# Ledger of designs, part 183: VHH binders against q9p7j3

Target 1, 174 residues: q9p7j3
Amino acid sequence: MILPLFPETQVHVFVYENVSNCAAIHEQLISQNPIYDYAFLDAATILYKKQVYSAIIRALEDRRDEQMKTKTIHSEVILSLSPKTEISSAFRQFSMTKKSKNIVVVKIDSKLTEEEEFERLDKLVEGNRVEFSDEELQKLIDFKVLKKNYKLDPSTLENPLASILSSIALRGYS
Below, E stands for the ipSAE of ESMFold2; O stands for the ipSAE of OpenDDE; V2 stands for 0.75 times the mean of E and O plus 0.25 times the DockQ between their complexes.

## First folded at step 15 (VHH)

Design da41 (framework vhh_6qgx_2; at its last look DockQ between E and O 0.76; V2 from the best seeds 0.00; counts 0 for: pae E 3.2 > 2)
Fold by ESMFold2, look of step 16:
Structure da41 (fold): chain B 174 residues (1-174), chain A 124 residues (1-124)
Amino acid sequence: as target 1 above (174 residues)
Amino acid sequence: QVQLVESGGGLVQAGGSLRLSCAASGFTFKGYAMAWFRRAPGKEREFVATISFRGSSTFYTDSVKGRFTISRDHAKNTVSLQMNSLRPEDTAVYYCAAEPGYAIFNTASEYDYWGQGTRVTVSA
């Protein structure tokens, strides 16, 4: 997929439910295995497609403008989901963990078609691919986690999209 | 409530210039991407230009690139479209639109808030 603001950059996003090997994937991420060069997000933290795309755009803007705070574009996506500037908090809150059950996986700078990238990724993730859609994401979200991560109060919780998207966009720019 | 009000339209000779303005109220302007769309007679609404909430990223449809410039003024809560080297094909109603955070796809369905439009007529 090509985002209009970054027409030279191929991006793919995949969603898996019922993943049985998150602990194994997590081990590979800690060891910095280049085969696993993706952003692995806990789907319990993601309610909207636009949440993910906004984090991707934020990461790409920061790379273009030489304002990245993390070492890779994929780690920058994880930071970019967070309303806070602290890197360790962002990873704790949004990254896949050993205990995650459902995940969102982002590939930036892909040289492959979506189907080719899926074929690679499917060998790494033991789970069921589902559509990257607001409908599917809504089934996987943990609203308690979402509320905590974005400081949502009862007045914004029923339709929190604008608050979440603004938090991603405004981080560091209050 | 959210309100977007366009102004600056009118009749102009081909090769001329116009500056459109969009005044925004009822929302936190700095948290929104802003865009211009246009609707020519007998056609569907077409994306023209977008500007990120920081003003650092812009994108233009190919037919206006190099001729139109989108800008925003945070202090005045306005978005402007400077339209130079106008052609009869630019004749349309021009709409201001707003979307929280980033505008991802630059399609009309993406934008939550719309103005009523300002008419631009470019005579041959």
Scores: ipSAE 0.355, ipTM 0.707, lowest interface PAE 3.2, mean pLDDT 88
Fold by OpenDDE, look of step 16:
Structure da41 (fold): chain B 174 residues (1-174), chain A 124 residues (1-124)
Amino acid sequence: as target 1 above (174 residues)
Amino acid sequence: QVQLVESGGGLVQAGGSLRLSCAASGFTFKGYAMAWFRRAPGKEREFVATISFRGSSTFYTDSVKGRFTISRDHAKNTVSLQMNSLRPEDTAVYYCAAEPGYAIFNTASEYDYWGQGTRVTVSA
């Protein structure tokens, strides 16, 4: 997929449910295995496609503008999801853990088609691929976690998307 | 109360230039992507250009690339559209729009707030 704001960068996003090997994937990430060069997100924290795409775009802007706070573009995506400036907090909030069951996987700067990338990723993730859509994400979300991550209250819950996107956009700003 | 107020429209000859401006108030401007749309006579509203909330990323519809430039002023809470080399087919009512975060798909339905529009007429 090509985002209009970044036409020279190909992005792929995949969603997996009932993943059995998150612990193993997590170990590979800790060891910085280059084969696992993706952003692995806990699907329990993602409610909208636009939430993910917004994080991707912010990360890409940060990279372009030489303003990244993390080491890699994929870690920057994770940070970009968070309303907090602390990297550790962002990872605790949104990154896949050993206990995750459903995940969203983001690939930046892919040289492959979506199908080709999926074939590679499918060898790493032991789970069931589902459509990257708001409908499917709604099935996987933990609203308790979502509310906590973005400090949603009864008034903002009427339009969670706007609140989430505003939180993402205003991170690091007064 | 959210408000977007467009200005700068008018009559101009083909090849001429106009600069549209949109003044925003009633929301956190710096956290919103801004965009311009237009509606030509007998046609549906179409996307023209967008600029990210940071102001560092822009995207244009193909027909205006190289001729139109979108910009924003965070201090003044304004977004502008510099239109050069205008053509008769650019004749339309131009609307300012705002969306939280980033413009991803650039569809009208994504944008939460809209201005009343300003009319641009380009004569042959």
Scores: ipSAE 0.860, ipTM 0.926, lowest interface PAE 0.6, mean pLDDT 95
Fold by ESMFold2-Fast, scan of step 15:
Structure da41 (fold): chain B 174 residues (1-174), chain A 124 residues (1-124)
Amino acid sequence: as target 1 above (174 residues)
Amino acid sequence: QVQLVESGGGLVQAGGSLRLSCAASGFTFKGYAMAWFRRAPGKEREFVATISFRGSSTFYTDSVKGRFTISRDHAKNTVSLQMNSLRPEDTAVYYCAAEPGYAIFNTASEYDYWGQGTRVTVSA
């Protein structure tokens, strides 16, 4: 996918359900294995395609403006999902864990085609690939996790989209 | 009540300039992208330009690149469109719009808030 605000940046987003090897993937991420240079998100935290795209745009905006707070663009995407600036909190809230069952995987600046990235990821992830769509994401979300991560009150739970998206763009603004 | 109110439209000769402004009231649009759309007589609403909340990211449709400049003023709660080197084909009603987060696809259906529009007529 190409985003109008960043037309030179190649973006791929993949969704896997019923992943059986999250503990093994997590181990590779801790060891900083370059083969796993992706943003691995817990699908329990993602409700909308726009949520992921907004975090990607925020991360790309911060990279362009030389305001990244993390070491890689993929870790910056994880940070950018958070309404707060604390890196450790963002990773605890949005990153996949050993206990994750469904994941969203983001690749930025790939020199591979989407099909080639699918082939590569299918070797790393033991799960079922599904479409990156609001319909599929809404089967995987945990609303208690979403409410906690974005500080949603009862009035925003009915339609959380605007609150979630605006918080991503607003993060850190004084 | 949340309102977006456009101003600055009018009649101008080809090659001239106009500055459109959009004032927001009843809501601060913190964390919202702002955009300009236009609708020519007998045509569908088309995207013109967008600006991110922080003002550092902009995108323009090809027909206005290099001629139009979008800008944002948080203190005044306004977004502006500076239109230079105007052409008869720029004749349209211009609308201000807002969506939460970032402009992703630049389609009218993505925007939650709209102004009433301001008319721009460019004579040959």
Scores: ipSAE 0.776, ipTM 0.886, lowest interface PAE 0.7, mean pLDDT 91
ESMFold2 (binder alone), look of step 16: mean pLDDT 83; pTM 0.853

Design da42 (framework vhh_6qgx_2)
Fold by ESMFold2-Fast, scan of step 15:
Structure da42 (fold): chain B 174 residues (1-174), chain A 124 residues (1-124)
Amino acid sequence: as target 1 above (174 residues)
Amino acid sequence: QVQLVESGGGLVQAGGSLRLSCAASGFTFKGYAMAWFRRAPGKEREFVATISSRGSSTFYTDSVKGRFTISRDHAKNTVSLQMNSLRPEDTAVYYCAAEPGYAIFNTASEYDYWGQGTRVTVSA
């Protein structure tokens, strides 16, 4: 996929449900195995496609402006989902954990096609591929986690998309 | 509630310039992408330009790139479109629009807030 604001950057987003090997993947991420250079997100934290794309655009904007706060573009995507500029908190809130069951995987700057990345990820992830769509994501979300991560109150729960997206764009700016 | 009001439209000869402005009331643009769309008589609304909430990222449709410049003033809660080297095919009603966060696909359906429009006529 190509985003109009960053037309020279190839973006792939993958969704897996019923993943049985999250603990093994987590160990590879801790050891910084370069084969796992992706953003591995807990699907319990993602409600909309626009949420993921907004975090990607924010990360690309910060990379372009030499304002990245993390070491890699993929870790910057994870940070960019957070409404706060606190790296450790963002990773706790949005990253896949050993106990995750459904995950969203982001690849930026891939030289491979979407299908080639799927073939690669299918060797790493023991789960079922599903479409990256709002319909599929809304089956995997945990609304208690979403509410906590974005500090949603009853009034914003009626339109969480606007609150979430503006939080991503404003992170670090008042 | 939220209101967007466009101004600056008018009649201009081909090769001329016009500056459109959009003023918001009822909310600040903080955290919102702002965009300009246009609609010629008998046609659908088409994307023209967008600017990110911090003003650091812009995107233009190919037909206006290099001729139009979008900008925003956070203190005044305004977004502007400087239109240079105008062509007869730029004749349309121009609309200001806002969406939270970033412009992802630049389709009209992504924008929840719209102005009433300002008419631009470019004669040969």
Scores: ipSAE 0.677, ipTM 0.847, lowest interface PAE 1.1, mean pLDDT 89

Design da43 (framework vhh_6qgx_2)
Fold by ESMFold2-Fast, scan of step 15:
Structure da43 (fold): chain B 174 residues (1-174), chain A 124 residues (1-124)
Amino acid sequence: as target 1 above (174 residues)
Amino acid sequence: QVQLVESGGGLVQAGGSLRLSCAASGFTFKGYAMAWFRRAPGKEREFVATISWKGSSTFYTDSVKGRFTISRDHAKNTVSLQMNSLRPEDTAVYYCAAEPGYAIFNTASEYDYWGQGTRVTVSA
């Protein structure tokens, strides 16, 4: 897909449930295997499509403005989900771990079509692909994780969309 | 009470310029994208331009690219639309709108905050 704010950048987002090989994927990410050049997110942290798109746009905005804090655009997407500027905290909060069961995978600057990326990812991820939709994401979210990551109070937890999206765009500004 | 109030509309001849302003009160819209939409008589609301909270990311509909410039001022809590080289087809009521985060698809249904509009008439 193409985002109007960044029309020259191709973006693909994939969602997998019941992934059995997260430990193996995690080892490949630690070893920086170029085959795994994607942002691998824990689906327990993602409630809305707009949350992912907002993080992607923030990362692209920071890359264009020469304000990236991490080494790659995919790691910048992970950082951009966080309401804080601390890199290590963002990775602990949003990245896939060895214990993850459901994941969201983001590809920026793809040289492949969406279909080709799907075929490639299907060989790397041992799980069931589901639609990237608010309905599917809401089946995978962990509200305790969401509340902790975004510092949500009880009054915002029932409809956290505005708080989450504004915090992504506001990160690092007073 | 949260309000967006537009101003700067009026009657202008083709080729002329107008500057629209939108003043926000009751809410600072920190981390919100701001946008301009317009609606011509008998037409549906169409997207015109958006600006990110940081101000460095903007997008314009093709028909206004190079003629219109969107800007925002955090201290004044305002967003502005400078309209140059106006054409009769730019005649519409112009609306200021806000949504949290970033404008993703530029659809009116994504915005929860709207002004009441300011009328722009461009004569041939």
Scores: ipSAE 0.766, ipTM 0.882, lowest interface PAE 0.7, mean pLDDT 91

Design da44 (framework vhh_6qgx_2)
Fold by ESMFold2-Fast, scan of step 15:
Structure da44 (fold): chain B 174 residues (1-174), chain A 124 residues (1-124)
Amino acid sequence: as target 1 above (174 residues)
Amino acid sequence: QVQLVESGGGLVQAGGSLRLSCAASGFTFKGYAMAWFRRAPGKEREFVATISWSGSSTFYTDSVKGRFTISRDHAKNTVSLQMNSLRPEDTAVYYCAAEPGYAIFNTASEYDYWGQGTRVTVSA
């Protein structure tokens, strides 16, 4: 897919449920294995497609403006989900862990088609691929995690979209 | 009450210029994308331009690229559209709109807040 704000950049987003090999994937990420150059997110932290797209756009903005705070565009996507600028906190809040069961995977600047990335990821991830849709994401979200990550009060939690999206775009600019 | 109020519309000859302004009150729109849409007689609302909260990202529909410039002023809580080299095809009611975060697909349904519109008529 191509985003109007960044028409030169290819973006793919995949969702997997019931993943059995998160510990193995986590070890590959720690070792910085280049074949795992993706943003691996815990689906417990993602409520809307727009949340992921907003983080991608923010990461692409920071790359374009030479303001990236992390080493790779995929790490920058993870950071960009956070309402704060602290890198270690963002990774603890949004990255998949050894204990994750459902994950969202983002690929930016792929030289492969979406279908080819599907085939590649299916060899790395032992789980069931589901549609990247708000409906599927809402089956995987953990509202306690969401509330903690975005510091939502009870009134905001009833309709968190505006608060989440605006915090992603505002982070570090005020 | 949250309000977006457009101004600056009017009648202008082809090749002329107009500057539209949108003033926001009751809400600061921090972290919101601001956009302009337009609706020509007998047509549906179409996207014109968007700007991110930081102002560093903008996008324009192909028909206005190079002619229109969107900008925003945080201190005044306004977004503006400078329209140059106007064409009769630009005749429409122009609407200011806001959505949290970024404009992802530039569809009207993404935007939560709308102004009442300001009319622009470009004569041949």
Scores: ipSAE 0.720, ipTM 0.869, lowest interface PAE 1.0, mean pLDDT 90

Design da45 (framework vhh_6qgx_2)
Fold by ESMFold2-Fast, scan of step 15:
Structure da45 (fold): chain B 174 residues (1-174), chain A 124 residues (1-124)
Amino acid sequence: as target 1 above (174 residues)
Amino acid sequence: QVQLVESGGGLVQAGGSLRLSCAASGFTFKGYAMAWFRRAPGKEREFVATISWQGSSTFYTDSVKGRFTISRDHAKNTVSLQMNSLRPEDTAVYYCAAEPGYAIFNTASEYDYWGQGTRVTVSA
């Protein structure tokens, strides 16, 4: 996808359900294997396409402005999903874990086409690829996790989108 | 309760300038992108420009790049559009709009808050 605010940046987002090898992927991420240079998110934390794109835009904004708090653009995407600036909390809240079943994978600045990234990721992820769409994401979300991560109160739970998106844009500016 | 009110429209000759302002009341739009759209007679609303909450990210449609500048003032809760080197094809009703977060797709359907518009007429 091309984002109007960052038209020179290649962005690919992939969704996998029923992933059986999350523990193996997690070990590769801990060992900092360059082959796994992606943002691996737990799909239980993602409700809308706009949520992911907002975190990507925020991360690209911080990179442009030399304000990144993490070492890679992919880790900055994970941080940018959080309404707070604390890095370890953001990773605990949004990153894939050994126990994850469904994941969202983000690739920024790929030298590969979307099709080539699919071929590569399909070899790394043992699961079923599904469309990156609001409909598919809403099948995988855990609303209890979403509520906790964004501190949603009962008044925002019926329409959490505005609260989630504004908190991503506001992180560090309240 | 929540309102966006545009002002600054009028009649101007080609090559002239106008500054549009949008005042928000009833809501601060904190963490919201603000945008300007326009609608010429017989046409659909088209995107003109957007600005992020922090003001550090802006995007313009190709036809106005270099001629228009969007800005915002948090203390006054306003967004402005400085329009220079105006052309007859800029004639339209101009609307300000707001959406939470960032302007990702720049389509009118993404925006929940709209002003009533201010008319700009550019004579040949």
Scores: ipSAE 0.647, ipTM 0.844, lowest interface PAE 1.3, mean pLDDT 90

Design da46 (framework vhh_6qgx_2)
Fold by ESMFold2-Fast, scan of step 15:
Structure da46 (fold): chain B 174 residues (1-174), chain A 124 residues (1-124)
Amino acid sequence: as target 1 above (174 residues)
Amino acid sequence: QVQLVESGGGLVQAGGSLRLSCAASGFTFKGYAMAWFRRAPGKEREFVATISWRDSSTFYTDSVKGRFTISRDHAKNTVSLQMNSLRPEDTAVYYCAAEPGYAIFNTASEYDYWGQGTRVTVSA
């Protein structure tokens, strides 16, 4: 897909449920295997597709403006989900772990079609692909994790979307 | 009470210029994208331009690229649309709108807050 704010950048987002090999994927990410150059997110942290798109746009904005805080665009997407500027905290809060069961995978700057990226990821991820939609994401979210990651209180809990999305755009400027 | 109030509309001849302003009150829209939409007589609302909260990202519909400029003033809590080289087909009611985070696909349904509109008429 192409985002109007960044029309030169191809973006693909994939959702997998019931992933059985998260420990193996995590080891490949730690070893920095270039085949795994994607943002691997824990689906327990993602409530809306707009949340992922907002983090992608924030990361692309920072890359364009030469203000990235991490080494790759994919790690910058992970950082951009966080309302805070601390890199290690953002990775702990949003990255896939060895114990994750459901994941969201983001690819930026692919030279491949969505179908071709899916074929590649299907070989790396042992799980079931589902639609990237708010309906599917809401089956996988852990609201306790979401509340902690975004510091949601009772006043924001009824409409967490606005708080989450605005915090992504505000990170470092509030 | 959260309000977006547009101003600056009017009648102008083809080739002329107008500057529209949108003043926000009751809410600061920190971390919100701001946008302009327009509705021509008998038509549906169409996207015109958007600006991110950091002012560093903008997008325009093809028909206004190079002629319109969107800008934002955080201190005044306003967004503006400078319209140059106006054409009769730019005749419409212009609305400002706000969405948390970033504009993703620039569809009207993405925007949570709307003004009542300001009318622009461009004569041949």
Scores: ipSAE 0.712, ipTM 0.861, lowest interface PAE 1.0, mean pLDDT 90

Design da47 (framework vhh_6qgx_2)
Fold by ESMFold2-Fast, scan of step 15:
Structure da47 (fold): chain B 174 residues (1-174), chain A 124 residues (1-124)
Amino acid sequence: as target 1 above (174 residues)
Amino acid sequence: QVQLVESGGGLVQAGGSLRLSCAASGFTFKGYAMAWFRRAPGKEREFVATISWRSSSTFYTDSVKGRFTISRDHAKNTVSLQMNSLRPEDTAVYYCAAEPGYAIFNTASEYDYWGQGTRVTVSA
């Protein structure tokens, strides 16, 4: 996909359900294996496609403006999902864990096509590929996790989209 | 009570300039993208320009790049469109719109808040 705000940047987003090897993937991420240079997100934290795209745009804004707070664009995407600026908290809240069952995988700056990235990811991820769509994401979300991560109260919980998306764009700015 | 109100439209000769303003009231639009759309006589609504909350990211439709500049003033809760080197094909009703987060696809359906529009007529 090409985002109008960043037309020079190639973006791919993949969704896997029933992943059985999250512990193995997590180990590769900790060892900084360059083959695993993706943002691996816990699907329990993602409600909408626009949530992921907004975090990507925020990360690309911060990279362009030389204001990244993390070491890679993929870690900056993870941070950018958080309404707060604290890095460790953002990673705990949004990154895949050894216990994750469903994941969202983001690739920025790929020189490969979407199909070629699928071929690569299919070798890394032991799970079922599903469409990156609001319908599929809403089957995988954990609303208790969402409520906690975005500090949603009863008034925002009925329509969380606006609150979530605006908090991503506003993070660190009053 | 949330309103977006456009102003600054009018009649101008080709090659002239106009500055459109959109004043927001009843909501601050913190963390929202603001955009301008237009509808020419007999045509559908089309995207013109968008600006992010931090004002650091903008995007323009090809036909207005280099001629139009979108800007935002948080203290006044306004978004503006400076229109230079106007052409007869820029004749349209111009609408201000807001969506949470960032403009992703620049389609009208993404925007929850809309103004009533201000008319711009560019004569040959």
Scores: ipSAE 0.704, ipTM 0.857, lowest interface PAE 1.0, mean pLDDT 90

Design da48 (framework vhh_6qgx_2)
Fold by ESMFold2-Fast, scan of step 15:
Structure da48 (fold): chain B 174 residues (1-174), chain A 124 residues (1-124)
Amino acid sequence: as target 1 above (174 residues)
Amino acid sequence: QVQLVESGGGLVQAGGSLRLSCAASGFTFKGYAMAWFRRAPGKEREFVATISWRASSTFYTDSVKGRFTISRDHAKNTVSLQMNSLRPEDTAVYYCAAEPGYAIFNTASEYDYWGQGTRVTVSA
């Protein structure tokens, strides 16, 4: 996908359900294996496509403006999902863990087509790929996790989208 | 009460300039993208330009790129559209709109808040 605000940047987003090898993937991420240079997110934390795209745009803004707080664009995407500036907290809240079962995988600046990235990623992830759509994401979300990560109050629980999206864009600028 | 109020429309000759302003009241739109849309007679609402909360990211539809400039003033809670080198094809009602986060698809259905519009007429 090409985003209007960053037309020079290739963006691919993949969703996998029933992943059996999250512990192995997590080990590769900790060891910083370059083959795993993707943002691996826990699908339990993602409500809508717009949430992921907003984090991507925020990360791309920070990269363009030389304001990234992390070492890679993919780690910046993970940080950008958080409404707070603390890096370690963001990673604990949004990153895939050894216990994750469903994941969202983001690739920025790919030289490969979506099909080629799928073929490559399918070798790394032992799970079932599903469409990156609001319908599929709604099957994987854990609303208790979402509420905790964004500190949603009872008044926003019926329509949390605006609060979540605005907090991503606002992070660090009050 | 949350309101977006546009101003600055009017009649201008082809080649002329107009500056539209949108004043927001009742809400600060912190973390919101602001945009301008327009609707020509007999047409549907089309995207013109957007600006991110930080005012560091902008996007324009091809037909206005290089002629229009969107800007934002947080202290005044306003967004503006400077329209230069106006053409008869720019004749439309111009609307200010806001959506949480970032403009992703630039479709009218993505925007939560709208002004009532200001009319721009460009004569040949």
Scores: ipSAE 0.736, ipTM 0.870, lowest interface PAE 0.9, mean pLDDT 90

Design da49 (framework vhh_6qgx_2)
Fold by ESMFold2-Fast, scan of step 15:
Structure da49 (fold): chain B 174 residues (1-174), chain A 124 residues (1-124)
Amino acid sequence: as target 1 above (174 residues)
Amino acid sequence: QVQLVESGGGLVQAGGSLRLSCAASGFTFKGYAMAWFRRAPGKEREFVATISWRGDSTFYTDSVKGRFTISRDHAKNTVSLQMNSLRPEDTAVYYCAAEPGYAIFNTASEYDYWGQGTRVTVSA
């Protein structure tokens, strides 16, 4: 996909359910293997497509303005999902873990087509691909995790979208 | 109550300029993208321009690129559209709109808050 606010940047987002090799992927991410240069998110933390796209745009804004707080654009996407500025906290809250079962994978600045990225990711991820859609994401979300990550109270919990999206744009400017 | 109110419309000759303003009340739209849409008689609303909450990420539809400038003032809780080199084809009712986070697809359906509109007529 190409985002109107960043038309020179290609973005691919993939969703996998029932992933059996998250521990192996996690080891590759810790060792900083360049083959795994993607943002690997725990699907338990993602409610809407617009949540992921908003984090991507926020990361691209920070890269453009030379204000990235992390080493890569993919790690900046993970940070950008958080309403808080603490890097370690954001990674703990939103990154895939060894125990994850369902993941969202983001690729920015791909030199490959979407089809070629599918082929590549099929070799890295042992799981079932599903459509990147609000319907599929809502099957994978953990509402206790969502509530905790975004500090949702009873007044926002029934309709959290506006609070989540505005907090991504606001991070560090409150 | 949350309200967006547009102003600055009017009649202007081709080649002229107008500045539209949108004032928000009842809510600050902190962390919200703001946008301008327009609707010509007998047509549906079309996207014109959007600005991020920080004010430094903008996108314009091709037909107005280079002629229109969107800007935002947090202290005044306003968004403005400076329209230069106006053409008869720019004749429309102009609406401001707000959505949480960022404009992703620039479709009217993304936006939850809308003004009542201000009319712009550009004569030959």
Scores: ipSAE 0.690, ipTM 0.850, lowest interface PAE 1.0, mean pLDDT 89

Design da5 (framework vhh_6qgx_2)
Fold by ESMFold2-Fast, scan of step 15:
Structure da5 (fold): chain B 174 residues (1-174), chain A 124 residues (1-124)
Amino acid sequence: as target 1 above (174 residues)
Amino acid sequence: QVQLVESGGGLVQAGGSLRLSCAASGFDFKGYAMAWFRRAPGKEREFVATISWRGSSTFYTDSVKGRFTISRDHAKNTVSLQMNSLRPEDTAVYYCAAEPGYAIFNTASEYDYWGQGTRVTVSA
């Protein structure tokens, strides 16, 4: 997929449900195994496709402007989901954990086709791949987690899209 | 009451310039992308240009690249479109629009807030 704001950058997003090997993946991420150079997100934190794309655009914007706060573009995507600038908190809030069951995986700057990335990622993740769609994401979201991560009140919970997306764009400027 | 109000449209000769402005009231659009769309007679709304809230990211449709410049002013709560080297094919009603976060796909359905439009006529 190519985003109009960053037409030079190829983006792939994958969704897996019922993943049985999150602990093994987490160990590979801690050891910084280059084969696992993706953003691994807990699907419990993602409600909309636009939420993921907005974080990707924010990360690409910060990379272009030489304002990245983290070591890699993939870790910058994770940070960019957070409404606040604290790096460690963002990773605790949005990253896949050993106990995660459903995950969203982002790849930026792939030299492979989407189909080739699917083939490689399917070998790393022991779960069922589903469509990256709002409908599928809404089956996997945890609204208590979403509410806490974005500090949503009852008035925004019923239609949180605008609050979530504006928070991502405003991080550090609220 | 949230409103976007466009101004600056009019009649201009081919090769001329116009500056469109869009003033927001009732809401400050913090963290919102702003965009210009246009509708020519008998056609659907088409994307023209977008600007991120910080102003550091812009995108233009191919037919206006190098001729149009989008900008925004937070203090005045406005977005502007400078249109240079105008062509008869640019004749349309121009609308400003806002969406939270970033412009992802630049489709009209992404935008929740719209102005009433300002008419631009470019004579051959």
Scores: ipSAE 0.729, ipTM 0.869, lowest interface PAE 0.9, mean pLDDT 90

